# Ledger of designs, part 16: VH-VL binders against Radical S-adenosyl methionine domain-containing protein 1, mitochondrial (RSAD1)

Target 1, 237 residues: Radical S-adenosyl methionine domain-containing protein 1, mitochondrial (RSAD1), of Bos taurus (Bovine) (a5d7b1r34to270)
Amino acid sequence: APGSQRAALYVHWPYCEKRCSYCNFNKYIPRGVDEAALRRCLVIEAQTLLRLSGVRRVESVFFGGGTPSLASPHTVAAVLEAVAQAAHLPADSEVTLEANPTSASGSRLAAFGAAGVNRLSIGLQSLDDTELQLLGRTHSARDALQTLAEAQRLFPGRVSVDLMLGLPAQQVGPWLRQLQGLLRCCDDHVSLYQLSLERGTTLFTQVQQGALPAPDPELAAEMYQEGRAVLREAGFR
Key: E = the ipSAE of ESMFold2; O = the ipSAE of OpenDDE; V2 = 0.75 times the mean of E and O plus 0.25 times the DockQ between their complexes.

## First folded at step 11 (VH-VL; framework fv_fezakinumab)

Design p4 (from m3 with heavy chain G31R S55T; at its last look DockQ between E and O 0.84; V2 from the best seeds 0.00; counts 0 for: pae E 12.5 > 2)
Fold by ESMFold2, look of step 11:
Structure p4 (fold): chain C 237 residues (1-237), chain A 122 residues (1-122), chain B 111 residues (1-111)
Amino acid sequence: as target 1 above (237 residues)
Amino acid sequence: QVQLVQSGAEVKKPGASVKVSCKASGYTFTRYWMHWVRQAPGQGLEWVGWIYPKTGGTYYAQKFQGRVTMTRDTSISTAYMELSRLRSDDTAVYYCARWGYSYGFTNAFDIWGRGTLVTVSS
Amino acid sequence: QAVLTQPPSVSGAPGQRVTISCTGSSSNIGADYNVHWYQQLPGTAPKLLIYGNSNRPSGVPDRFSGSKSGTSASLAITGLQAEDEADYYCQSYDESLSGWVFGGGTQLTVL
């Protein structure tokens, strides 16, 4: 890098539990993955890129991509060690792991904490079971709430979630109640993001075929506006 | 210079609770995980759980789930372990231990408190 | 019963070499988790002796060494001295228990 000595590092885990109905990124579903080999590759990649880039200090690390909570905690720890060996990684730097409810059991979350993770990003999407089915998620709303409660116990003040708006047939009132209920389970950050209908996804096809109503962009804008108001009233953002 | 100073010995009756303190000095308290390890008389070391002082996050060994609570006060660099519904087999020395800087489980417990004897009798 | 198995005692004469074993399983040492060793003198807290299988912290004599292979680890002490008489514990992480585990401890007697 041309003089930058400080960076935030993103570590991409390439495997998902299952492809989501709305995701157009190529992600691999594990079919007998050799965890040790992948771990070695991630370590080598991190060390090589940091060395060649001239980065002297890594101020944060984010484990994202597919479903990073499918990685063994040993893999997360090995990557963090490699980063610390190749550059300065302060002990109190932010280390975030993206997880979803089906692979984020309490014992696994604790093991990730032991590996050096100190913030969680939970890929929730919705607290409505019908919406979860539409999105092709493998967890229920109950699973999500249970995972959030355990995450809050393990990482108080350091759990963020995402909530999707603009889904087909969504209504502002019910969605706002969903958001308000979520705020009882999260104390750091809530990301609101709008569904984007991408060609080649199951959800796009269902809307195109008339099996689901098209999302209304004015309703999505209203949902975002009202959602921001709810977050501000609760002291978020 | 770096040290962990624990509270004094405690004598308790079965069914009571005990709260042990561990004050850190000589290093930045919020930068290191704090573990608790106990040792019954004449026996080996047993891991109880950890707290991360920066976040207050905790994790407890399965054996202690529901009976142990770990907290901290970052303003005075002090960690606490409370064990409730004490039984005679909880008689042990309780140590706090700092988990070293290294990720990947390569560092271990590099600084230990002197231990707090908790005796549960009668 | 500890997850990691150590002999309950070992002895040696001054100047001799002794070895303390630590046998685990596929859920800890066999899953490539590191092994750490602690020395505990009577009436004192444990002291870190070896970390990351074979590394010595500053101040630990090089007559102490560690190794790991397969599902087991070993602590070797050469040039045995009277002050080495202590209890020794191995430690690792166990993914099936989601926690840190210690060996049962080995009492070293210097004859």
Scores: ipSAE 0.000, ipTM 0.528, lowest interface PAE 12.5, mean pLDDT 80
Fold by OpenDDE, look of step 11:
Structure p4 (fold): chain C 237 residues (1-237), chain A 122 residues (1-122), chain B 111 residues (1-111)
Amino acid sequence: as target 1 above (237 residues)
Amino acid sequence: QVQLVQSGAEVKKPGASVKVSCKASGYTFTRYWMHWVRQAPGQGLEWVGWIYPKTGGTYYAQKFQGRVTMTRDTSISTAYMELSRLRSDDTAVYYCARWGYSYGFTNAFDIWGRGTLVTVSS
Amino acid sequence: QAVLTQPPSVSGAPGQRVTISCTGSSSNIGADYNVHWYQQLPGTAPKLLIYGNSNRPSGVPDRFSGSKSGTSASLAITGLQAEDEADYYCQSYDESLSGWVFGGGTQLTVL
């Protein structure tokens, strides 16, 4: 809110390596990104926003959008520095970076740690390779688990994992098994996201043309309910 | 007063392990990354790795991966560095250093321990 | 050896100006990562002298200054004093190594 002394800051990285089949967000896949220019823009934007809003304390910073993990650690650090110059950024502030498995090696993740990141949100989406392919993801389930392991090692208790539900032809049983499998290797946060078919996406077109079955909202609802139950039983919020 | 107090000098045989402690005081231990840097006699500074005391997360220089373990006890604001399979070239003064003073890449090692000499000799 | 290159030694008379160079590469200083400087008196732990290329911590005299350009950084000491005799280290972050790197150190002798 305008004039608030405390705020959470969202930093948008607009670029992805590949556009997901289901994503209709403002994402670009440019060649030859002038990251230095983008960095300057992000810094100016962050400072301007904070100054105009009158925010004096930033309690959290979230790097999201396309694939923020594609940004250089320098860019992330520069933004955080800019924030710290414009407002109070406590050392214990939550600084979250969204990361895709394909762009999140251990060393890469560590570099973001060096930049000031202290929480990771892993775009895992699925532990099924067929589903991952359907979603247009370039990583495998194995890649995802490897990234998760590295993330957990570097940021214990500070890793969030995104898991999708309600995919075309997806069934409750297999999905629950997938979730249960994930929970065996994840003791942090799990976010469940229901797929929404959006116009203009590859997945929407495939469903519309009958190449893929339409997602069943009833099954999705069941997945969500059962999934939440499983998470609760496992001690997740 | 902000300070880091390190454990005393160690003498070890090759192949042994050494664990150095670093007790922090005068600031909130969990809010700052703790780094370890070593310096061989008459040589320069070499970064070993870092630990984030709030979570226990660690990252080590490639040179030390598989041989170094950094831990912390938040109840007593103490960081530990254990180096195993010691060699003669591990002989050095080992420093703990707080990563602070600003934020992000403007942070530097603003507080240092006095160092712990680890001598590895047969 | 050291990722960042420093002259092994420099010397100056009291009151003079001395400069210590720190040469990096495109993966550290050239990648626009900040350079920090440390002073290490004989038999003591390093002390932060300059952070963020040109900032002085409290207690550091203004006769110490830092600068960065391209792939190199420089520490300048004006009005050299006997107490300045020490080893000086530059530090930066190397993206290719995913870790902090130091220069080889420069021994400053006050004549």
Scores: ipSAE 0.305, ipTM 0.765, lowest interface PAE 1.9, mean pLDDT 92
ESMFold2 (binder alone), look of step 11: mean pLDDT 92; pTM 0.942

## First folded at step 12 (VH-VL; framework fv_fezakinumab)

Design q1 (from p3 with heavy chain Y101H; at its last look DockQ between E and O 0.63; V2 from the best seeds 0.00; counts 0 for: pae E 9.9 > 2)
Fold by OpenDDE, look of step 12:
Structure q1 (fold): chain C 237 residues (1-237), chain A 122 residues (1-122), chain B 111 residues (1-111)
Amino acid sequence: as target 1 above (237 residues)
Amino acid sequence: QVQLVQSGAEVKKPGASVKVSCKASGYTFTGYWMHWVRQAPGQGLEWVGWIYPKSGGTYYAQKFQGRVTMTRDTSISTAYMELSRLRSDDTAVYYCARWGHSYGLTNAFDIWGRGTLVTVSS
Amino acid sequence: QAVLTQPPSVSGAPGQRVTISCTGSSSNIGADYNVHWYQQLPGTAPKLLIYGNSNRPSGVPDRFSGSKSGTSASLAITGLQAEDEADYYCQSYDESLSGWVFGGGTQLTVL
């Protein structure tokens, strides 16, 4: 009997403020979202999944998807409560929320803490404003750093940052400098994500039409390799 | 038994600082937010802020921003609240309180210390 | 003053029913944040009495009950006993303040 089964739970928030130029996922831009209905759905889904699976212990909860930081703290709290009702959720469980700098004010981040979040994953993506614009992001490098600072103040040692590589016209040297700059203000985890040019996206169309150069896979590989080396040298996993 | 044991009463002059301790036992110290609440004599309860012992993360009520510092020593399961630039209206019993045993909307302050009287007088 | 509004005092005779109101706003109780209640006996620390609007912790008699509606909450005490004489505080979270808030407290006197 799986009476002592352990699990990590993933909670998907399907909405974004804006579609990124590179994203081909089924995400929605909220127009009149009934968050109460979505909250009910998420609660039911979480409890149903846990009960059907026989999971007795939840070791971690991850709020991801579109932009989970757009959810109300109340929604996050309700889901966590539902999880705790359906299974054992240890007090020291890792509860992570993905956050976009544009939707993550200090007060809002604090509210997520009040809901039970104890770790943040910041979708920074780049510290270059031109790259951010290329990616369709609405935040600036300054905004990102400000959000990071606030996140670190509230959740020191428990803030992960996402950084992309392999962008059109991106070069190894400048990217490494960007990474190194990020490491000076990051103290937990940095995730490196290589851009995947997906059909049907704005970025794909721009590259196809010659408006942007195609990403160089060799440079991307070099970035990843050297980036990992830099992270290791700096003591990051 | 789950309990919070606080340090003894303090008498301070205006402008000074006070540091109150709260030792937790009977539960996983790092897994629960520790809140601080104060109560002036004959008055109601006022929330000061919280610390998450696992990370050391803190958040303070706006009223106390820049004047309060919450810390913890995980090796001895002890939380600390330091209030600086004390004034007479800081005279109060200061309580540490554990934030609930559950996640979500039902979280409440389920365990309280017995309080520490801090008197600020010239 | 307190963000949540409570009557300063209520009284009742032994065996009677008393009710303590807690009035909030759209940024706390009205934003669907739960209300908790604490009992504070004279000279002691507050004790959790009701959590999550209507739940009783272990050891709390069923003559204590909580409810919530709209922007307000209520604590009801039936079969009032002498030992119930205490201060009672409601608590919630205020989204606008990004912090926990308390009522002003209600002194319950058993006549």
Scores: ipSAE 0.368, ipTM 0.779, lowest interface PAE 1.9, mean pLDDT 91
Fold by ESMFold2, look of step 12:
Structure q1 (fold): chain C 237 residues (1-237), chain A 122 residues (1-122), chain B 111 residues (1-111)
Amino acid sequence: as target 1 above (237 residues)
Amino acid sequence: QVQLVQSGAEVKKPGASVKVSCKASGYTFTGYWMHWVRQAPGQGLEWVGWIYPKSGGTYYAQKFQGRVTMTRDTSISTAYMELSRLRSDDTAVYYCARWGHSYGLTNAFDIWGRGTLVTVSS
Amino acid sequence: QAVLTQPPSVSGAPGQRVTISCTGSSSNIGADYNVHWYQQLPGTAPKLLIYGNSNRPSGVPDRFSGSKSGTSASLAITGLQAEDEADYYCQSYDESLSGWVFGGGTQLTVL
């Protein structure tokens, strides 16, 4: 039977520092993570899946899920080593790690680079401290900008960021100023994501109970269209 | 065979700059971090920084921030280290060294250049 | 500044066993980072001797071995030979310095 010799590998990190107020994904928030045991499981799982799938070449690796930047760099290195032993992993393959500013200090980013990561996806979400608190993020806008600057030094042209739109009480003008400010710092990719109120999240409950205004879908659509225009004028996508 | 070939010895005056080259052969240049390590005469090894040739990303030891610039030319598989505002205590042999993170087993400085002596004297 | 501490010198007679210690801290060896060892013959570049705490590259004799425990590492050389006379450096990564760090070096003399 015919089979694929090539694949992209997604490595799921199951832990977050805390549940974000807008996130529908049910994630375990650790109080005592046995990282050595998790490292062993991830290594075994990667080797087993590659063996059973018949994959002979892994073209890229993406570390995502909860907060992958909470993993030790040793865990990232061990998984990459296991993949390279079980299949061909070209030396210049894209290896992306998803991070947020709280757990992705410059020291840790450099260590992830030493472990084999060569691209970052930074979950910035907002450059406004009130919006960050609303989203349940643990970092300030200043911390986020410092992390972004360091990431771009370490991974020039290989840092993507995201910015959320459609938050409660958001307005087009102030949000566009955030985006424009962000573009002065960005060098690869900016993603615009509309907030979706998911049942079972803190943010959903606050809106349903009237503690926060409901997001306006017409306003969100305007923000998206204006944001895309700003991105095009700056040469993004 | 895997090899790192460095440029020849340099003699410089204090306040000048020096640019050392390191040409890689026998392996995928863009797949490995390239580090620079120096050694003053009769002294131990001191890490200066690294460059990732694929992205051009750099990271410098705090001691060298503001004085070192690392670059590369991927078309000729060559890394460069430039050190500015030289002082007499910058006299050292400067090594390039490959960090063996080809998702392989070393994760160490597995290939070294022969070193470039930089002498800073008046 | 040397972050990892090594004895400045060790010596042994041919055929003997010697060990070279490498003492770090909770920000490097104790933070689960590997220790690597390099041999430097006089007038030459360093050469990788032991990587990942205990692994030998091809061409390195079995008489060289490494180990790590807690915040310290050791290089052991058995069956000491004249050609083993060199400087030896341990190396790791340090989170507090955000950098790659070396020991101060150990001069091995074969008597």
Scores: ipSAE 0.006, ipTM 0.577, lowest interface PAE 9.9, mean pLDDT 81
ESMFold2 (binder alone), look of step 12: mean pLDDT 94; pTM 0.954

Design q2 (from p3 with heavy chain Y101V Y103W; at its last look DockQ between E and O 0.89; V2 from the best seeds 0.00; counts 0 for: pae E 5.5 > 2)
Fold by ESMFold2, look of step 12:
Structure q2 (fold): chain C 237 residues (1-237), chain A 122 residues (1-122), chain B 111 residues (1-111)
Amino acid sequence: as target 1 above (237 residues)
Amino acid sequence: QVQLVQSGAEVKKPGASVKVSCKASGYTFTGYWMHWVRQAPGQGLEWVGWIYPKSGGTYYAQKFQGRVTMTRDTSISTAYMELSRLRSDDTAVYYCARWGVSWGLTNAFDIWGRGTLVTVSS
Amino acid sequence: QAVLTQPPSVSGAPGQRVTISCTGSSSNIGADYNVHWYQQLPGTAPKLLIYGNSNRPSGVPDRFSGSKSGTSASLAITGLQAEDEADYYCQSYDESLSGWVFGGGTQLTVL
């Protein structure tokens, strides 16, 4: 029914650079991309779904999924144009892009800004290189911190990061030091995510077979509780 | 009525700095990127950089990196461009321009200020 | 030299058709970035003429048209009038420079 229906729009980018060891959702690793064709499909999908849904106002747009920072900035721009043609997209709407350090150089981040992105969500996961290898991430802690610094210069006050807890062999003290180090260079939001072992993932299999210790639920609960306290003391929400 | 009103002409010596202002009216200042473009006498247009007024985030063309600073004051809807260590080849008209016909790829510089002549002479 | 290449001048008689070319590269127009066109009358600031390759803002007559193909774009003006005498600039985004780029400008003379 036509009215004042409002929505936040999520745009899914289906490709990753590398399959993560902990992720059970289907990601496609490209062997050659026809980005122009994908761009056209995303534009058509966005306009069709908005028209069919009856949504009249889009208050925010979030580009997520695999590794959205692998998308061309003009693909992001084309989708935003399509949304604005199909619904009201206020000029000051929040437009967030998920990025990882491997594919998110400062010049690419600036190009995403030119395309209409005004907020970043950076998938750090960890600031420990051994943990990053365990998670199957392709970036180092140094890459992550460099990307965060570049992002904050381009999008001051509008950069979110994540940090995982409950990894095999993690200890509360060292993990809290990672969090405290991260807070010295974060200016918007920090998300704490507990690892879930999903059947069919590499990490689940390694734990099931005894190659890695199982995550300890009591340690994970302690990490979460103490991590929340550190965030609150530092003024994060 | 959407307008960009720029500060008046400036005459500077080499090595000095200049700060040009651009006051927006008739639209939501924080909702649109503001760009700066210059034009040397008798020559074409050259992009200098952008500022996003809501966040204060900036990006500068490589040629100007280290010499240009863009700022804004959202309480008076005004953007500023400061160019330092001026040289004689910085003599140009400096325009502010709004990036804002629409979203995405069809977006362009739809509103321009009248320009501020900056003359650098010894 | 400008990143986007335009002829420095073109001319035509009243009522005729002229075209102004804008040639880029694989890092801008060839990467499927849009082309915008600006008209600059003598002594004035530039004015948006064409955006998104072929769209006309309100108040721009339909005798102005734009197109894009490959690494190039074109502005066509039909039914030339005396008031069309101006400088014309194309613009796009360049990935290698991470910034907005303009053509060198084309001076249109109506004979």
Scores: ipSAE 0.205, ipTM 0.684, lowest interface PAE 5.5, mean pLDDT 82
Fold by OpenDDE, look of step 12:
Structure q2 (fold): chain C 237 residues (1-237), chain A 122 residues (1-122), chain B 111 residues (1-111)
Amino acid sequence: as target 1 above (237 residues)
Amino acid sequence: QVQLVQSGAEVKKPGASVKVSCKASGYTFTGYWMHWVRQAPGQGLEWVGWIYPKSGGTYYAQKFQGRVTMTRDTSISTAYMELSRLRSDDTAVYYCARWGVSWGLTNAFDIWGRGTLVTVSS
Amino acid sequence: QAVLTQPPSVSGAPGQRVTISCTGSSSNIGADYNVHWYQQLPGTAPKLLIYGNSNRPSGVPDRFSGSKSGTSASLAITGLQAEDEADYYCQSYDESLSGWVFGGGTQLTVL
């Protein structure tokens, strides 16, 4: 019997406040969302999966998907409770929540802490306002830095930041400067994500129609290589 | 046995600072939020704030923002609460309390220290 | 003053049933955050009595019970004993304050 089977649990929040210009995932913009019903579903799903899989120990829980930070702290707490009821959830388990700057006030982040979250993944994406607009983000670089600062105050050493590369018209030099700037205020982890143009997205259409230049894969590759070097040099994994 | 052992009583003058310690044993110190709650003589319980020992992250009640500092030493499983600019109404028994009966909504303060009396008088 | 409202005192004779109410609002108990209860004997630290509205920790007799409905919670003590004389506090989380909150406490006297 898999009585000692270990697992990492992923909890998917399907809603976003707004669709990003580059995102082709099946995400919903909440209109009249019955969060109580969704909470019940998430709880049942988590418990069912754990019971069916025979998992006895959950080493980590990750809340991701659209914008999990839109969920109520109560929903997050309920899911964690359900997990703990179905399997052993060690006290020192890593519990990560993805958050966008626009939905992550200090008080809300604190509430997630109260719910059991002990790590944050901030969807910053860029420190350039023009790039943020291009990506369809509703937050500014300033907003992002404010959120990061607050997150780090509450969860020092446990805040990951996402940064995109390979955007239309993006250049290696300016992007590296963004990264270097970010590293001055980041103390945990930076994830680099290369933009992928997907059919059916606003950004794809804009590039196809010539409204925006096509991303340069050579520059993207260079950004990634140089970015990784910068991260290593700065002591980041 | 799981327990929290707090430092001894303190007598301070107004304007001074006090630092109370809370040593945890019998459980994984870094895995549980440590809260601080105080109780003025003959009064009820008042939440002060929490620290997450694993990261050192803190969150304080608005009332104590800028005046309280919570820290920890993981090597000795000890949490600290420092309150500065003391005034007479800070006179209270200060408790450290572990947050962790279970996860999520069922989390409660399941382990308490015996309390540390802090007296602020001229 | 306290965010959660409790009666200042209740009393009962040995063997009787007593109840202690805890009234909150839409930002705490009404927001479906659980209510916990603590017993504080004279001169001692609080002790967890009920967690998650109605659960008893190990060692707590079944004559102690908790319930929650709407924006209020209640602690019931049956078969009242002399050793039950203590202060009792309800506790929850408040979203508007983004913090933990306690009731004002109830002094239980056993007659």
Scores: ipSAE 0.257, ipTM 0.745, lowest interface PAE 2.3, mean pLDDT 91
ESMFold2 (binder alone), look of step 12: mean pLDDT 93; pTM 0.949

